# VH-VL binders against Cytochrome b561 and DOMON domain-containing protein At2g04850, part 17

Target 1, 131 residues: Cytochrome b561 and DOMON domain-containing protein At2g04850, of Arabidopsis thaliana (Mouse-ear cress) (q9sj74r43to173)
Amino acid sequence: QQASIAWTYHPHNATLDLCFFGTFISPSGWVGWGINPDSPAQMTGSRVLIAFPDPNSGQLILLPYVLDSSVKLQKGPLLSRPLDLVRLSSSSASLYGGKMATIRNGASVQIYASVKLSSNNTKIHHVWNRG
Below, E stands for the ipSAE of ESMFold2; O stands for the ipSAE of OpenDDE; V2 stands for 0.75 times the mean of E and O plus 0.25 times the DockQ between their complexes.

## First folded at step 4 (VH-VL)

Design w1 (from i11 with heavy chain S100E S104E G105S; framework fv_iluzanebart; at its last look DockQ between E and O 0.04; V2 from the best seeds 0.00; counts 0 for: pae E 17.4 > 2, placed apart)
Fold by ESMFold2-Fast, scan of step 4:
Structure w1 (fold): chain C 131 residues (1-131), chain A 123 residues (1-123), chain B 107 residues (1-107)
Amino acid sequence: as target 1 above (131 residues)
Amino acid sequence: EVQLVQSGAEVKKPGESLKISCKGSGYSFTGYWIGWVRQMPGKGLEWMGIIYPGDSDTRYSPSFQGQVTISADKSISTAYLQWSSLKASDTAMYFCARYEDVWESSYTYMDVWGQGTLVTVSS
Amino acid sequence: EIVMTQSPATLSVSPGERATLSCRASQSVSSDLAWFQQKPGQAPRLLIYGASTRATGIPARFSGSGSGTEFTLTISSLQPEDFAVYYCQQYNNYPYTFGQGTKVDIK
């Protein structure tokens, strides 16, 4: 599939475990997935994970970002900040040691994330894109 | 290093209000549950409740629900335990503790503890 | 709520001896059980989590075992610094209840 998502909700601690499955458009492209925990209806404030291969080595790089209010609705430059999450994963080889991990298999990628859900936030909206 | 630093000892009269603090440092404060534990003089440990500072999701022990309020201010990485009206039976050492996440599990355990805040309530 | 019962209430042992502490849950807690050590005037210190996993920096003489309702903490060769009160805690269901404690004292 082009893109799909699998998830498991743990009501005991209000945690959502996610596995996002995506496909690169090109060998040098990127795949991104994100969620806005503060305002699910808005892109601004979204925590996003962007996965892309290093042009020289082909190794997958996973970078967490927070989308700022300076991001235009239409095509424009992106301003982002590193996401402050417990146990950030810095490499594609990490399945544990962070709330985020990624696995690459050819043109496809799986992004694993664990997200704490607000008790007042019953509407969970995620976003994804690729380029 | 990961550290939890609690506010200093308090001496209060019955009926007074009180708010004690637990400040986290050396880690992402909003990503870990913080719990409160009471230890009455000469007695064992009693679990009071927990809070997730990122969204203020709070879970109380039935024994403490309505008797105390747990809150957090993520802008200063501080969790709080508050009483609107203290009783002599609230005299105890109060500990805060951070809960370590278990990957792919809804369960978690305390890994780092604050030094404790002694609260004495007497007439 | 799940009631945790520890035995014995007090264990008197000599340095170098083996100490065995028991913790029983009123219903199954799977392996969601932790052991803590507390010395006078100090905060509790995590020893074991997941019933049998030793926390970072904890000496190998401490070991935990059990699952379901019956759990044991073993100190294979008691050192002078091990005289303390030991608590078990279940984290399988809210509230996360503690046992009443076992005091390990000098014989």
Scores: ipSAE 0.006, ipTM 0.595, lowest interface PAE 10.1, mean pLDDT 75
Fold by ESMFold2, look of step 5:
Parts: sequence; structure tokens; C-alpha cells
Structure w1 (fold): chain C 131 residues (1-131), chain A 123 residues (1-123), chain B 107 residues (1-107)
Amino acid sequence: as target 1 above (131 residues)
Amino acid sequence: EVQLVQSGAEVKKPGESLKISCKGSGYSFTGYWIGWVRQMPGKGLEWMGIIYPGDSDTRYSPSFQGQVTISADKSISTAYLQWSSLKASDTAMYFCARYEDVWESSYTYMDVWGQGTLVTVSS
Amino acid sequence: EIVMTQSPATLSVSPGERATLSCRASQSVSSDLAWFQQKPGQAPRLLIYGASTRATGIPARFSGSGSGTEFTLTISSLQPEDFAVYYCQQYNNYPYTFGQGTKVDIK
């Protein structure tokens, strides 16, 4: 319910630097953020970053996806059909409390990304969700 | 206010041991890397190494590996630099500094410095 | 180990004039470059990080530029308090090496 985003756009190389702040709702949950450069009416083509615990180690991992018509966002870890964002320059995720923090209900997470935007579209939509 | 306060100046003889301290306040000590920097008399800055006090993950410059020990006591928010056997060439000013946390920025740089500890080693 | 080389070793400049300091890396450090100011008997002070971003409270007369292997610190109109030694530091890879320093003196 409570989420925020901060961003800076760099016109000289068409790069958007951003930080998304969200909160996990369970130890096995996920927090996702992304953009759809094409349309808010469609989920196809959304570029998403999903933060969640590694099923084996419990470590925070961040994976990129490009949603297509065959892929549906799940409540649990999204390990079955990942798609890469084509213009993602860098990304990372961190839990509040440094490198020793753990994923749990109420744990705060930041998702950082640097994205190169298309010059053909000056309007983009962002999406986020958690489970 | 974020502060790093270092222990006072030391005058020692070659062969003696020494442990100097760097106490952090005004922030979550275990959540930030602390680095150590040497400055020999009349010379420039030398990066010695860093520690993450939360888990004691410690990394050294090759030039200082095996020459000093970097440690921390998180219960009193204090980092340490120590020698088991001092040499005259260890005479220098020693600074500690805090690195910014990735959590609050995407850069890793020394933003807050201690005042320095002068160590003099002479017969 | 990445070697950081500063030039000149000493720069003599009058107050109100421009000072230009150079820092060269032996291999690319992207924009992971900081500049520090140090006055005698004091700890270093952070001026610039990310090659070009001024730290909080640093006057606009200080500017940084460059990426990769070549970096510049410019002081556009020197004030009396700016006469000091300046160091660059890369933080791209361990060890996070410093340059040897450039002393900015009153001419």
C-alpha cells in the first residue's frame, strides 16, 4: 500500500535513474516494479524487476522480466519464465539494515535501476505489485 | 550528527603492540563500511582497507595485508586498527572514514572522516 | 591495482583565478572517482563524488568532470580558503587507490 519512487532523467544519453521503495509482506514474498513504455491498457511488453528470496539460500535476488501474453505474474517466486529488459543498464536491490538484513513481513526493500528510454515515446507508465 | 571520533596520539617503541580506535555515532554503525587511510609525514593518502562491522567482512590493500589487523566491536560502535609489532616506518597519521551505504545511494565513497590518530614509533 | 596519477604536483594561483587539476587512472574507473581537499593538520574533506557530483555544502565554484581514465577538478574563482592539497580517489575496484595529491598554493 505504501510505496514510493524517486528518479532523475538524464537527457544527454536518454537515461532514467530511479529508486523504488517497497515492503515485503511475507518471508517468501516478492516485490516487483516495472515500466510499460507502450500502453497502460496492456501488460504485454512491461519490463519488470522482481525482488524475492532465493529458494535455496534465502538471499535477496533481483531478476528482470519482459512480460508477454504467455507469462502471468505469480504471488510467489518468478523462476519459471524470466524475460530480460532490453534497455536496462544496471539494477540492484537492497534490504534496509545492510547486507545482513533478511526478508520478512515489513522488511523494506529498495530497487535501483538505470534504464535507457526510447526517444520515440516520451510517455511511460510504471507498475508495481507485491505478494 | 554523524561522527567518527578516533583515539588520541600514541608514542611507541619498535616491537611494541598498538590498537587504535574509531568510534562511530549518529548512525547505524553495523550498516556501513569503515575504511582506514594512512598518511606518512609529508606524504599523500594511502588506502589501507575496510571492514563491514555487521559481519566483520574485512578487505585489505595488498600493501597492508598481513601488516595490520582491522577489526570492530559492534557492541560499542568502534572500529580498530592494530599492530602486533610496530616498526619505525609505521610512524604516520591514521584516519578512519565511513563509506556511504548502497541503501541510501548508488555510490561507494568516503563521506565522513575521523580527526586522525598520530602514531609515532621511535627509539 | 589501479594507479592514480595527479598533475601538476604544485599549482601556484592567485585568489580569484581559475585552477584546473588533473587526475589520470591506469585503467577505466567509469565515473567512480572522488575528489578530496585536505588542509594542514586536518582530515580530508569530500568535495566531489561520481566524478561530477558535488557533496553536500560544497560551493558551486568546485566542479568535476571526466569519465573512464581522465578526470578534472576545476575551481572557477579561487578563494583564500581553497589553498590546500587535493586528492583524487577511485572506488571502482579494490584497493581504492588515491592519487599522490596536487598542492594549490598562493602565487
Scores: ipSAE 0.000, ipTM 0.519, lowest interface PAE 17.4, mean pLDDT 79
Fold by OpenDDE, look of step 5:
Structure w1 (fold): chain C 131 residues (1-131), chain A 123 residues (1-123), chain B 107 residues (1-107)
Amino acid sequence: as target 1 above (131 residues)
Amino acid sequence: EVQLVQSGAEVKKPGESLKISCKGSGYSFTGYWIGWVRQMPGKGLEWMGIIYPGDSDTRYSPSFQGQVTISADKSISTAYLQWSSLKASDTAMYFCARYEDVWESSYTYMDVWGQGTLVTVSS
Amino acid sequence: EIVMTQSPATLSVSPGERATLSCRASQSVSSDLAWFQQKPGQAPRLLIYGASTRATGIPARFSGSGSGTEFTLTISSLQPEDFAVYYCQQYNNYPYTFGQGTKVDIK
């Protein structure tokens, strides 16, 4: 529900630095932010960064995912794969409170990403969700 | 299949107004810039401007700024190019084209073109 | 605006021969350069984007190279269907200007 985003666009190199601010709704939940090149405001078809707890350590993990447009949202686990996203130059996630913070309902997370956009392209369809 | 279909040929007189259309299908219309290109008879391509149907953000070439109006109706996946008062010099073929922006690439390019609309302005 | 200059204006080539088209930008456009093919009575067709990436469905005989201000479109072995006008376009800065075109006709 409550989420925000801050960004800085650098015209000289067409780089977008952004920080997405979201909140978890459960200790085993996830928070995702990404860009959908196909359909605005839809997770399906998006290239997303998803933050979630490591099942072993509970530490915050951020991984990239391609949500293929041909694949409908499913209840099953989403398989992560290494993505060679040319546009994504860097990404990270952190909890408010630092590394000692724990993922829980209401836990605040920020997802940082640096994205290289096409020249003079200032339009992106960003999406976010949580679960 | 992604395609752009433009309205039919127009025969007009100087001073008349005109609005031609470009309808997109097979993709999310609001998510891609649409560009307009003029080609005068026997001449080359001229970039006129672009519009983002999602929010109607519009950018014009300086040469066409104030000369034409680019607009869009996202509810019917249609972009428009219009003149308030045509001139004989507006006689040309007009193309619309979609700008593709692939996430895995850093490029934005005109990948799909309409078939063109011929506009003839003569007294 | 960035001025795109193509050369030659007309290139006469025999079928099966190599065709080399040049496109020059008045200032650097990085690799934000596209090539289009246009046949009489038809809309332009994208051949190359990003200076060197062949668009989907484009035959391998078409290749693009260059960066900055100098670009080249090469047709390794000209086919009958390749006789057309070719345009380059920069999309590095508004307006996204086209070159004036190179007509490739049969020698």
Scores: ipSAE 0.008, ipTM 0.639, lowest interface PAE 9.9, mean pLDDT 89
ESMFold2 (binder alone), look of step 5: mean pLDDT 92; pTM 0.941

Design w2 (from i11 with heavy chain V102L S104E S106D M110F V112Y, light chain N92D; framework fv_iluzanebart)
Fold by ESMFold2-Fast, scan of step 4:
Structure w2 (fold): chain C 131 residues (1-131), chain A 123 residues (1-123), chain B 107 residues (1-107)
Amino acid sequence: as target 1 above (131 residues)
Amino acid sequence: EVQLVQSGAEVKKPGESLKISCKGSGYSFTGYWIGWVRQMPGKGLEWMGIIYPGDSDTRYSPSFQGQVTISADKSISTAYLQWSSLKASDTAMYFCARYSDLWEGDYTYFDYWGQGTLVTVSS
Amino acid sequence: EIVMTQSPATLSVSPGERATLSCRASQSVSSDLAWFQQKPGQAPRLLIYGASTRATGIPARFSGSGSGTEFTLTISSLQPEDFAVYYCQQYDNYPYTFGQGTKVDIK
């Protein structure tokens, strides 16, 4: 199993609770999940959460990124766009009230997140990748 | 440290407009819903509505829809509760509170509260 | 809307005794229930969420139980600082609703 996702949508406050399961390609690699508001099932243009181990401490880090049109992973603050359906904090600690669970069995990790979705748009497409 | 600081007490006449505030600090303001709760003198808590400051999405209790306006200014990390025309029945303590963003299943609840703003409306 | 009913309206207990507070929902709220403590002149304080999970910093003497429509908050050995009004709140369905409160008073 490469990846799977479970979610619960709360329509009264337009929030999506999710648990994403992914697998690392290497011990120092990354796993990411995100939403692309502009193009369905495309990685480029997505607003993503990426989990990776800190090289010095081994602690799992979870940070938001925007994937550009060149398919290049880049760090940056989440940019406001008319079709941005996902509101993520730039701080990994604030995404979960300071709590995050990760289960690593060699190549796998679980990412837990709660995200706000625009109530004006019901079109939601997710993407994931690893490296 | 997470903190919600509300504006001071207000004394108003019926028919006047009013806007009270709730300023968040110590966290990413645009990443959390802010709710408003009314407590009439000697009574319990009433949920009024919520706003997501990142995009100003608002949800109101049916009992308060049309009676108040909830808004936010993310540039100064402040949420607002506003009346266009106050009534004596609006006399109450008003609390703002932050909704939790915990990852534990379906849980969304108020984790941090402001100190409250007392609004008195009388002639 | 979901109506939350708390009982008793007032509970009189002595320090060191066990206090049990009840909260009933007019329809199932699963485990989406929180308990708050409010002292005179203060904002409410979160005690329990998810019906049974203690919030950070809350003493172990506070415990919550129940699911669906019937919920209880238990204070196993009441301390002087525990005399307060307690509210339950459902967050399963919009609008989110509170119970009317139970006042825990000195016997």
Scores: ipSAE 0.000, ipTM 0.525, lowest interface PAE 14.3, mean pLDDT 74

Design w3 (framework fv_iluzanebart)
Fold by ESMFold2-Fast, scan of step 4:
Structure w3 (fold): chain C 131 residues (1-131), chain A 122 residues (1-122), chain B 107 residues (1-107)
Amino acid sequence: as target 1 above (131 residues)
Amino acid sequence: EVQLVQSGAEVKKPGESLKISCKGSGYSFTDYWIGWVRQMPGKGLEWMGIIYPGDSDTRYSPSFQGQVTISADKSISTAYLQWSSLKASDTAMYFCARHDEIWSGEYYFDYWGQGTLVTVSS
Amino acid sequence: EIVMTQSPATLSVSPGERATLSCRASQSVSSDLAWFQQKPGQAPRLLIYGASTRATGIPARFSGSGSGTEFTLTISSLQPEDFAVYYCQQYNNYPYTFGQGTKVDIK
């Protein structure tokens, strides 16, 4: 609930175009979405996108990360390395490295991204959270 | 700065094997497809195929399937184009090029190598 | 296989003039169309992708338009360095295909 995903898979290129719809629990909170393109059932190697407003400017920031085995599911900042797989999405809003876009509508946020999936990976498991 | 550097010119005889290379630098090599394009002397461009170095997913043009092998070694950021048995009709300039993707579209070639001239003669 | 047809085969233009190059696809390629420039002895250079988006570093005098099956590349004020062969390429469907090229030559 309070979250949904729309996606288009391009089988000849094994590329997934997605739009994640999430809802902030507060105006200064964050919304995150993730997928493991190499092993959908495994958390290690998951690629996550975290959207949050910059407390100084109020602009929406989108940060991509790849989770490694040292990441803990704890309340607080996630520590992970930048996501290298996310492709540019064509949008009026592009917030980080030209590889993804975020659109805010009140308490809702849309995260656009393109990701390359492993060969023969036609089943996608995604996760999301907010704080 | 994004750069693709190809191996040097080759002169071969029909029936010989050959492997040419394309080394990427200045970007995350495993995040982009690498394509190969042939240009026969005095002719236009022909797409041969592409590879995604991150998982070695490879797609060929039907005209080149079984004629060449495309591969990549991500540990040294290098893609390869290989022939098991060259023909005189393989004489051409071969380019590698990086593919980038746009939303809901397919890939396009944004950066190109300088080309490798392959001459096959008896 | 989608066939890409470019016209004219050769376009003769004087420096400072406008050049208009056409590219036609045998079936719809949406906006998945790129334009490349190739000078003698050089690799092709991306000019336009997505039918109308200029690649990084490409001068504003280059513009692309069209969708579906009919595409145009326009050079608004041709400079001496623009004399080259221009190729269109579709990336909408496998296999990806190029046009035969239009040579832009000095008049």
Scores: ipSAE 0.000, ipTM 0.523, lowest interface PAE 14.3, mean pLDDT 74

Design w4 (framework fv_iluzanebart)
Fold by ESMFold2-Fast, scan of step 4:
Structure w4 (fold): chain C 131 residues (1-131), chain A 122 residues (1-122), chain B 107 residues (1-107)
Amino acid sequence: as target 1 above (131 residues)
Amino acid sequence: EVQLVQSGAEVKKPGESLKISCKGSGYSFTEYWIGWVRQMPGKGLEWMGIIYPGDSDTRYSPSFQGQVTISADKSISTAYLQWSSLKASDTAMYFCARLYDEWDSGYPFDYWGQGTLVTVSS
Amino acid sequence: EIVMTQSPATLSVSPGERATLSCRASQSVSSDLAWFQQKPGQAPRLLIYGASTRATGIPARFSGSGSGTEFTLTISSLQPEDFAVYYCQQYNNYPYTFGQGTKVDIK
């Protein structure tokens, strides 16, 4: 029912390395993962990575988002505030970058991401969904 | 061509301050991280930290946090490594190197400066 | 921190021979592993990144392999200019870390 997640916490620089593993239920489907370091078990405020295959090339596309209370995960375009993962400033309290790897001959995806945690709280809740 | 050119050798006494430089050319300076690497005499390479000159975002290795300050001036494409008070144990060769931390593909140190030898003795 | 361990510490080979160097990570670094060459008095030079991709201008005699925790650098026919110290570096997890180096020395 849930995607697999693995993490390694580095206390000296307050970073959390994450590996998300998910499986698509259809070739045109999507999977999403997020963390919300500020609020227990809720999606609002989460940093979310949405992965889905490009219908023309079959290559996975990874899109980062921050969820507002008015947004819900769905198959259509996610209308929320996107994040640029290429070069997020590490001066932010919650910096993350990512890598995406595909498992050949399958509908599985692994996403690697690093998140810099604020000094206030190292407790992390993660959320996931797929369509 | 991409080049990183470092400042010249330094001979200092314990307790003195020092600032060494690394000037980039031949590429977009603000699009790449600059890392600093220490090599003590006869020893291997130690990563000290990195800076993204576009916004001065700086990350330190835990071993070097609080020991040095890394900064950059993007208007002259130059990164700096600074000590407020040198110790004899700071005697080493210091290298700067370019790193591209790309979301899809992390990039190691691909171009290196020639090194700055820092000797700290009384 | 991820600890990188290289072996052997010193490898003595004759020109024209094959040299194989090992690098082990204390935890998986995927394929985010680079190899550097350093000659006395010089800066390190990138040879291989992504565990197996040769950097621009690097001769075909250099090849890298491995993934996860076990990596090798192979020099298929050692030339006189290849006598140097070789370092591996992981860039999968922050902070980035180097191995202690393998010295390739003339027999």
Scores: ipSAE 0.000, ipTM 0.502, lowest interface PAE 16.6, mean pLDDT 71

Design w5 (from n2 with heavy chain G100D S106Y, light chain S32D; framework fv_inotuzumab)
Fold by ESMFold2-Fast, scan of step 4:
Structure w5 (fold): chain C 131 residues (1-131), chain A 121 residues (1-121), chain B 112 residues (1-112)
Amino acid sequence: as target 1 above (131 residues)
Amino acid sequence: EVQLVQSGAEVKKPGASVKVSCKASGYTFTDYYIHWVRQAPGQGLEWIGGINPSGGSTTYRRKFQGRVTMTADTSTSTVYMELSSLRSEDTAVYYCAREDLWFGEYYFDYWGQGTLVTVSS
Amino acid sequence: DVQVTQSPSSLSASVGDRVTITCRSSQSLLHDSGYNYLSWYLHKPGKAPQLLIYLGSNRASGVPDRFSGSGSGTDFTLTISSLQPEDFATYYCMQALQTPYTFGQGTKVEIK
C-alpha cells in the first residue's frame, strides 16, 4: 500500500545512502522506484529500479536503468537501456562503486543502495509505482 | 578489486588488422561502459570509442569509423577492439578504460595497463 | 567537436612547489544536471593513466589531498599544493560533455 524512501546524506563525499521500501500487489507483481540525484525537477538522469520475483527460483530480481535523454549526454554507447538485464541476488550487487542489498519479507521488499550525488544538492525527487 | 587486464604487445605489417582484448574483473561487467584511448609516440591521449557491454552498442570517433570494431563477450567479461587497415601512424599504446553506466558521471575511473601496437614494414 | 586546450604545455618545478595547470574548453561543460563534465588524469611513461579529479572538483579515491580541481563552465584548474617526487608526470584534462570525448594536449611537469 505504501512506498517510502529513507536516506542519509554524507556531505564529506557527496554520498547518499538509500532504503527503498515497497509492497507487492500480487505474488508475481513488481515494484518500481525512481530518483533523480542530479536535479529535483527533471526526469533526465533519473535512476529507476524495478524489483520482481524470479518465477523459477523465487529470488528477487532488480532491473536498474537510467533515463538519460539529455541532448548534451546523448552518445551511442552511453544511452541508457531500460531493458538491460542486470540480475541481482537477494543479498547484494555492485552498481557504481557501491553495494546494493535486498531483503524480502512476504509481500514487502527493501532495497538498500549508495549513490554519489552530482552537486551540493540534497533534494531528491522520489517516484514509485507497482503492478 | 577492480581490474582491467589487456592482451600483450603486437607487431603488425601495414594493411594488417589487430585485435586487442581487455578482460574485466572485480565488478559487474554490464554495469560499466568500456572505452578505448590511445597514445602515439610523442603525442597526447586520443579517444577512439566506447561500447556498452550489456547491449553491444558502440560509438566511434569519426576518424576511425569503418576501421574500428568493438565487441563484448559477457561470458568472459572481455571487450575487444579490432583496428583494420593498419598504418604506421597507428603505432601507439592502446588503453581500455571503465566508465559508469548508471549514475551519469562520465569519467574513466579504472584503466588497463596498455597494449603496445607497432606497425612496421 | 568540443576542443580542450591546456596551459602551459610544459613547466619546470621543484619538490615543494605549488603547481597550477589550466584547461579551457571551446564551450561550457556545465550540464543541466549540475555536473561539469571535466576530469583530470596523471600519466607516466610505461604506466596507465590514473584518475585524479572527476566532475571538475571531486578528488578520486586514494588520490592525495595535495591535488585539487576547481572551475566551472569553460575554465578549469588543477592545483598541486606541494609537489612531490612522484608527481613529475604529464597531466591531461578530458571533457565528457559529448562524444567524441576530447583530451587536452597535456602538460608535462619536469624537474627544474
Scores: ipSAE 0.005, ipTM 0.540, lowest interface PAE 11.8, mean pLDDT 73

Design w6 (from n2 with heavy chain L101E F103Y G104D; framework fv_inotuzumab)
Fold by ESMFold2-Fast, scan of step 4:
Structure w6 (fold): chain C 131 residues (1-131), chain A 121 residues (1-121), chain B 112 residues (1-112)
Amino acid sequence: as target 1 above (131 residues)
Amino acid sequence: EVQLVQSGAEVKKPGASVKVSCKASGYTFTDYYIHWVRQAPGQGLEWIGGINPSGGSTTYRRKFQGRVTMTADTSTSTVYMELSSLRSEDTAVYYCAREGEWYDESYFDYWGQGTLVTVSS
Amino acid sequence: DVQVTQSPSSLSASVGDRVTITCRSSQSLLHSSGYNYLSWYLHKPGKAPQLLIYLGSNRASGVPDRFSGSGSGTDFTLTISSLQPEDFATYYCMQALQTPYTFGQGTKVEIK
């Protein structure tokens, strides 16, 4: 329920730098954040980052997705291995890492991403979810 | 607080191997990559390769492929660089250097003090 | 591989002088993230290199404000606005856009 983002748009190369701040419900929970360049207020079609802590190490695991109608946001981690996040890229986004901080009674995370916009449209649409 | 401490000077014969260590302290060892850079007498800095201590994945400059091996021991927060088939032109000061895993941390923020490796001719 | 070339290879200067060193890359170091993957280091004999400027223009912690970095893409400049005695050293730029990471050949700043 609680989330914020910061972004910097670079018009010369149509690149959007994003920083997402989110709070986990529990140490084994997940948080998802994304943008949907085509459809405002819809999760389907979003370029999303799903973050969850590895239950054994506590290290942040990040998974990039393009969420379509056949892809469901899953609760609980299937991956327990650490990520090598140096210069990860997808067809529409570049990813590096996330860091976790404990704030009061919960854990928070910051996720950084760089996204190339496919359209000349400068509008961005933010979506949020957690479990 | 952050420190990278390297092993002491080595003198080797041509054809031998050398293993240099770099012990990290003052930060979470698995959150940063360690790279190795050397400087031969009268020459500039030359990147050799790097390792991700979290998984042990490595990347080496092509000219060192087959001769260099980098390893990490997370229990001691130590990275090793082993260079085999030593030649006189491998005489250099070898440095370890820290790089963050994040895109905005792709630079060497802390360096070890250096290890002189001398290969006698 | 990405080539990096510095200019000049050496220069002589006096305390108080403005010094400029340039670094040129064979391809753009400006990534889609908006970062220029170019850093500058100061190196003195018998000492480890130290970071001065990262991501093109950001001063590292503890680095005096007389040091500044500028440029984008393929052309970068390190400026020392008023040279101090402790600044006589060799300076290196490094690209970290892709492996292998490559350094410029170095610029030696010598006392006049």
Scores: ipSAE 0.000, ipTM 0.533, lowest interface PAE 15.3, mean pLDDT 74

Design w7 (from e3 with heavy chain T57Y D101E G105D; framework fv_enfortumab)
Fold by ESMFold2-Fast, scan of step 4:
Structure w7 (fold): chain C 131 residues (1-131), chain A 123 residues (1-123), chain B 107 residues (1-107)
Amino acid sequence: as target 1 above (131 residues)
Amino acid sequence: EVQLVESGGGLVQPGGSLRLSCAASGFTFSDYYMNWVRQAPGKGLEWVSYISSSGSYIYYADSVKGRFTISRDNAKNSLSLQMNSLRDEDTAVYYCARDYEFWSDYSDAFDIWGQGTTVTVSS
Amino acid sequence: DIQMTQSPSSVSASVGDRVTITCRASQGISSYLAWYQQKPGKAPKFLIYAASTLQSGVPSRFSGSGSGTDFTLTISSLQPEDFATYYCQQYNSYPLTFGGGTKVEIK
């Protein structure tokens, strides 16, 4: 499959550890995964992790962004379009608890992250895309 | 200026109760997990409890489970620790501590600490 | 619970000395380890997180290393303000646990 996800929830500290597997559509493209902590049913406002190769070193970079209100990530299907993204502020970046990593295997990428949850009544809906 | 200020410590007899408070200023209190850490006279540090930013998730060390209750009031920027059924071994300086939350770092290290408040349980 | 064993319990040193403190976890904790400095009558001060990353404002003479179960804190050239007790802390799992402390005292 083009994408898959595995996660472990830690109720004692309200964190969600996840591993997202995705595939690039080009060697210099990006793969992203995210959630919307404010509106789980919407993609606008999602906090996303984007993995892309550094132009100078070729090493994968994993950075958090917030999705622009005029641009959305699609749930499920892969899309091959560029996105306009806004970098997360330092406050919003705390959502990921500092635990993020990425690994590249050929045309695929694995994104590891920990997400802090503020309420056990909130269902987590995730989105992913590539470009 | 980011700071935490504890209060409420004192001398109590075994079996007694105390309520500790921690006043936070200089940061958005409601964004952070908060902790209590204690230190007995001449001894090392011992983690006591955490509370999540919303107050929905709480965890205690086994030594205090069932006797201590952590709580927070985000509107007043305050953290509390209700201590019941106090024992001689609860004698310590109690510190309020903030979780270090930054996107490049793992949480649950403590970047800001209060000055501490002393609890003495005398038998 | 993860036990944190810190050694030595105390060390006598002079200004300019290289001081090393070790911390051992009873289970693998990856790099989820922090170091703190505490002076008598004061609250602990945050020095290092993720085993080796210095907190902003901490002097470069401090360094941390290690992963898994074995960790070290090094002070490359001890200064007068460095005489203190140092603690390691794992944050891989709850309950959070600290080492027993290492007192760096004047020789």
Scores: ipSAE 0.000, ipTM 0.528, lowest interface PAE 14.0, mean pLDDT 75

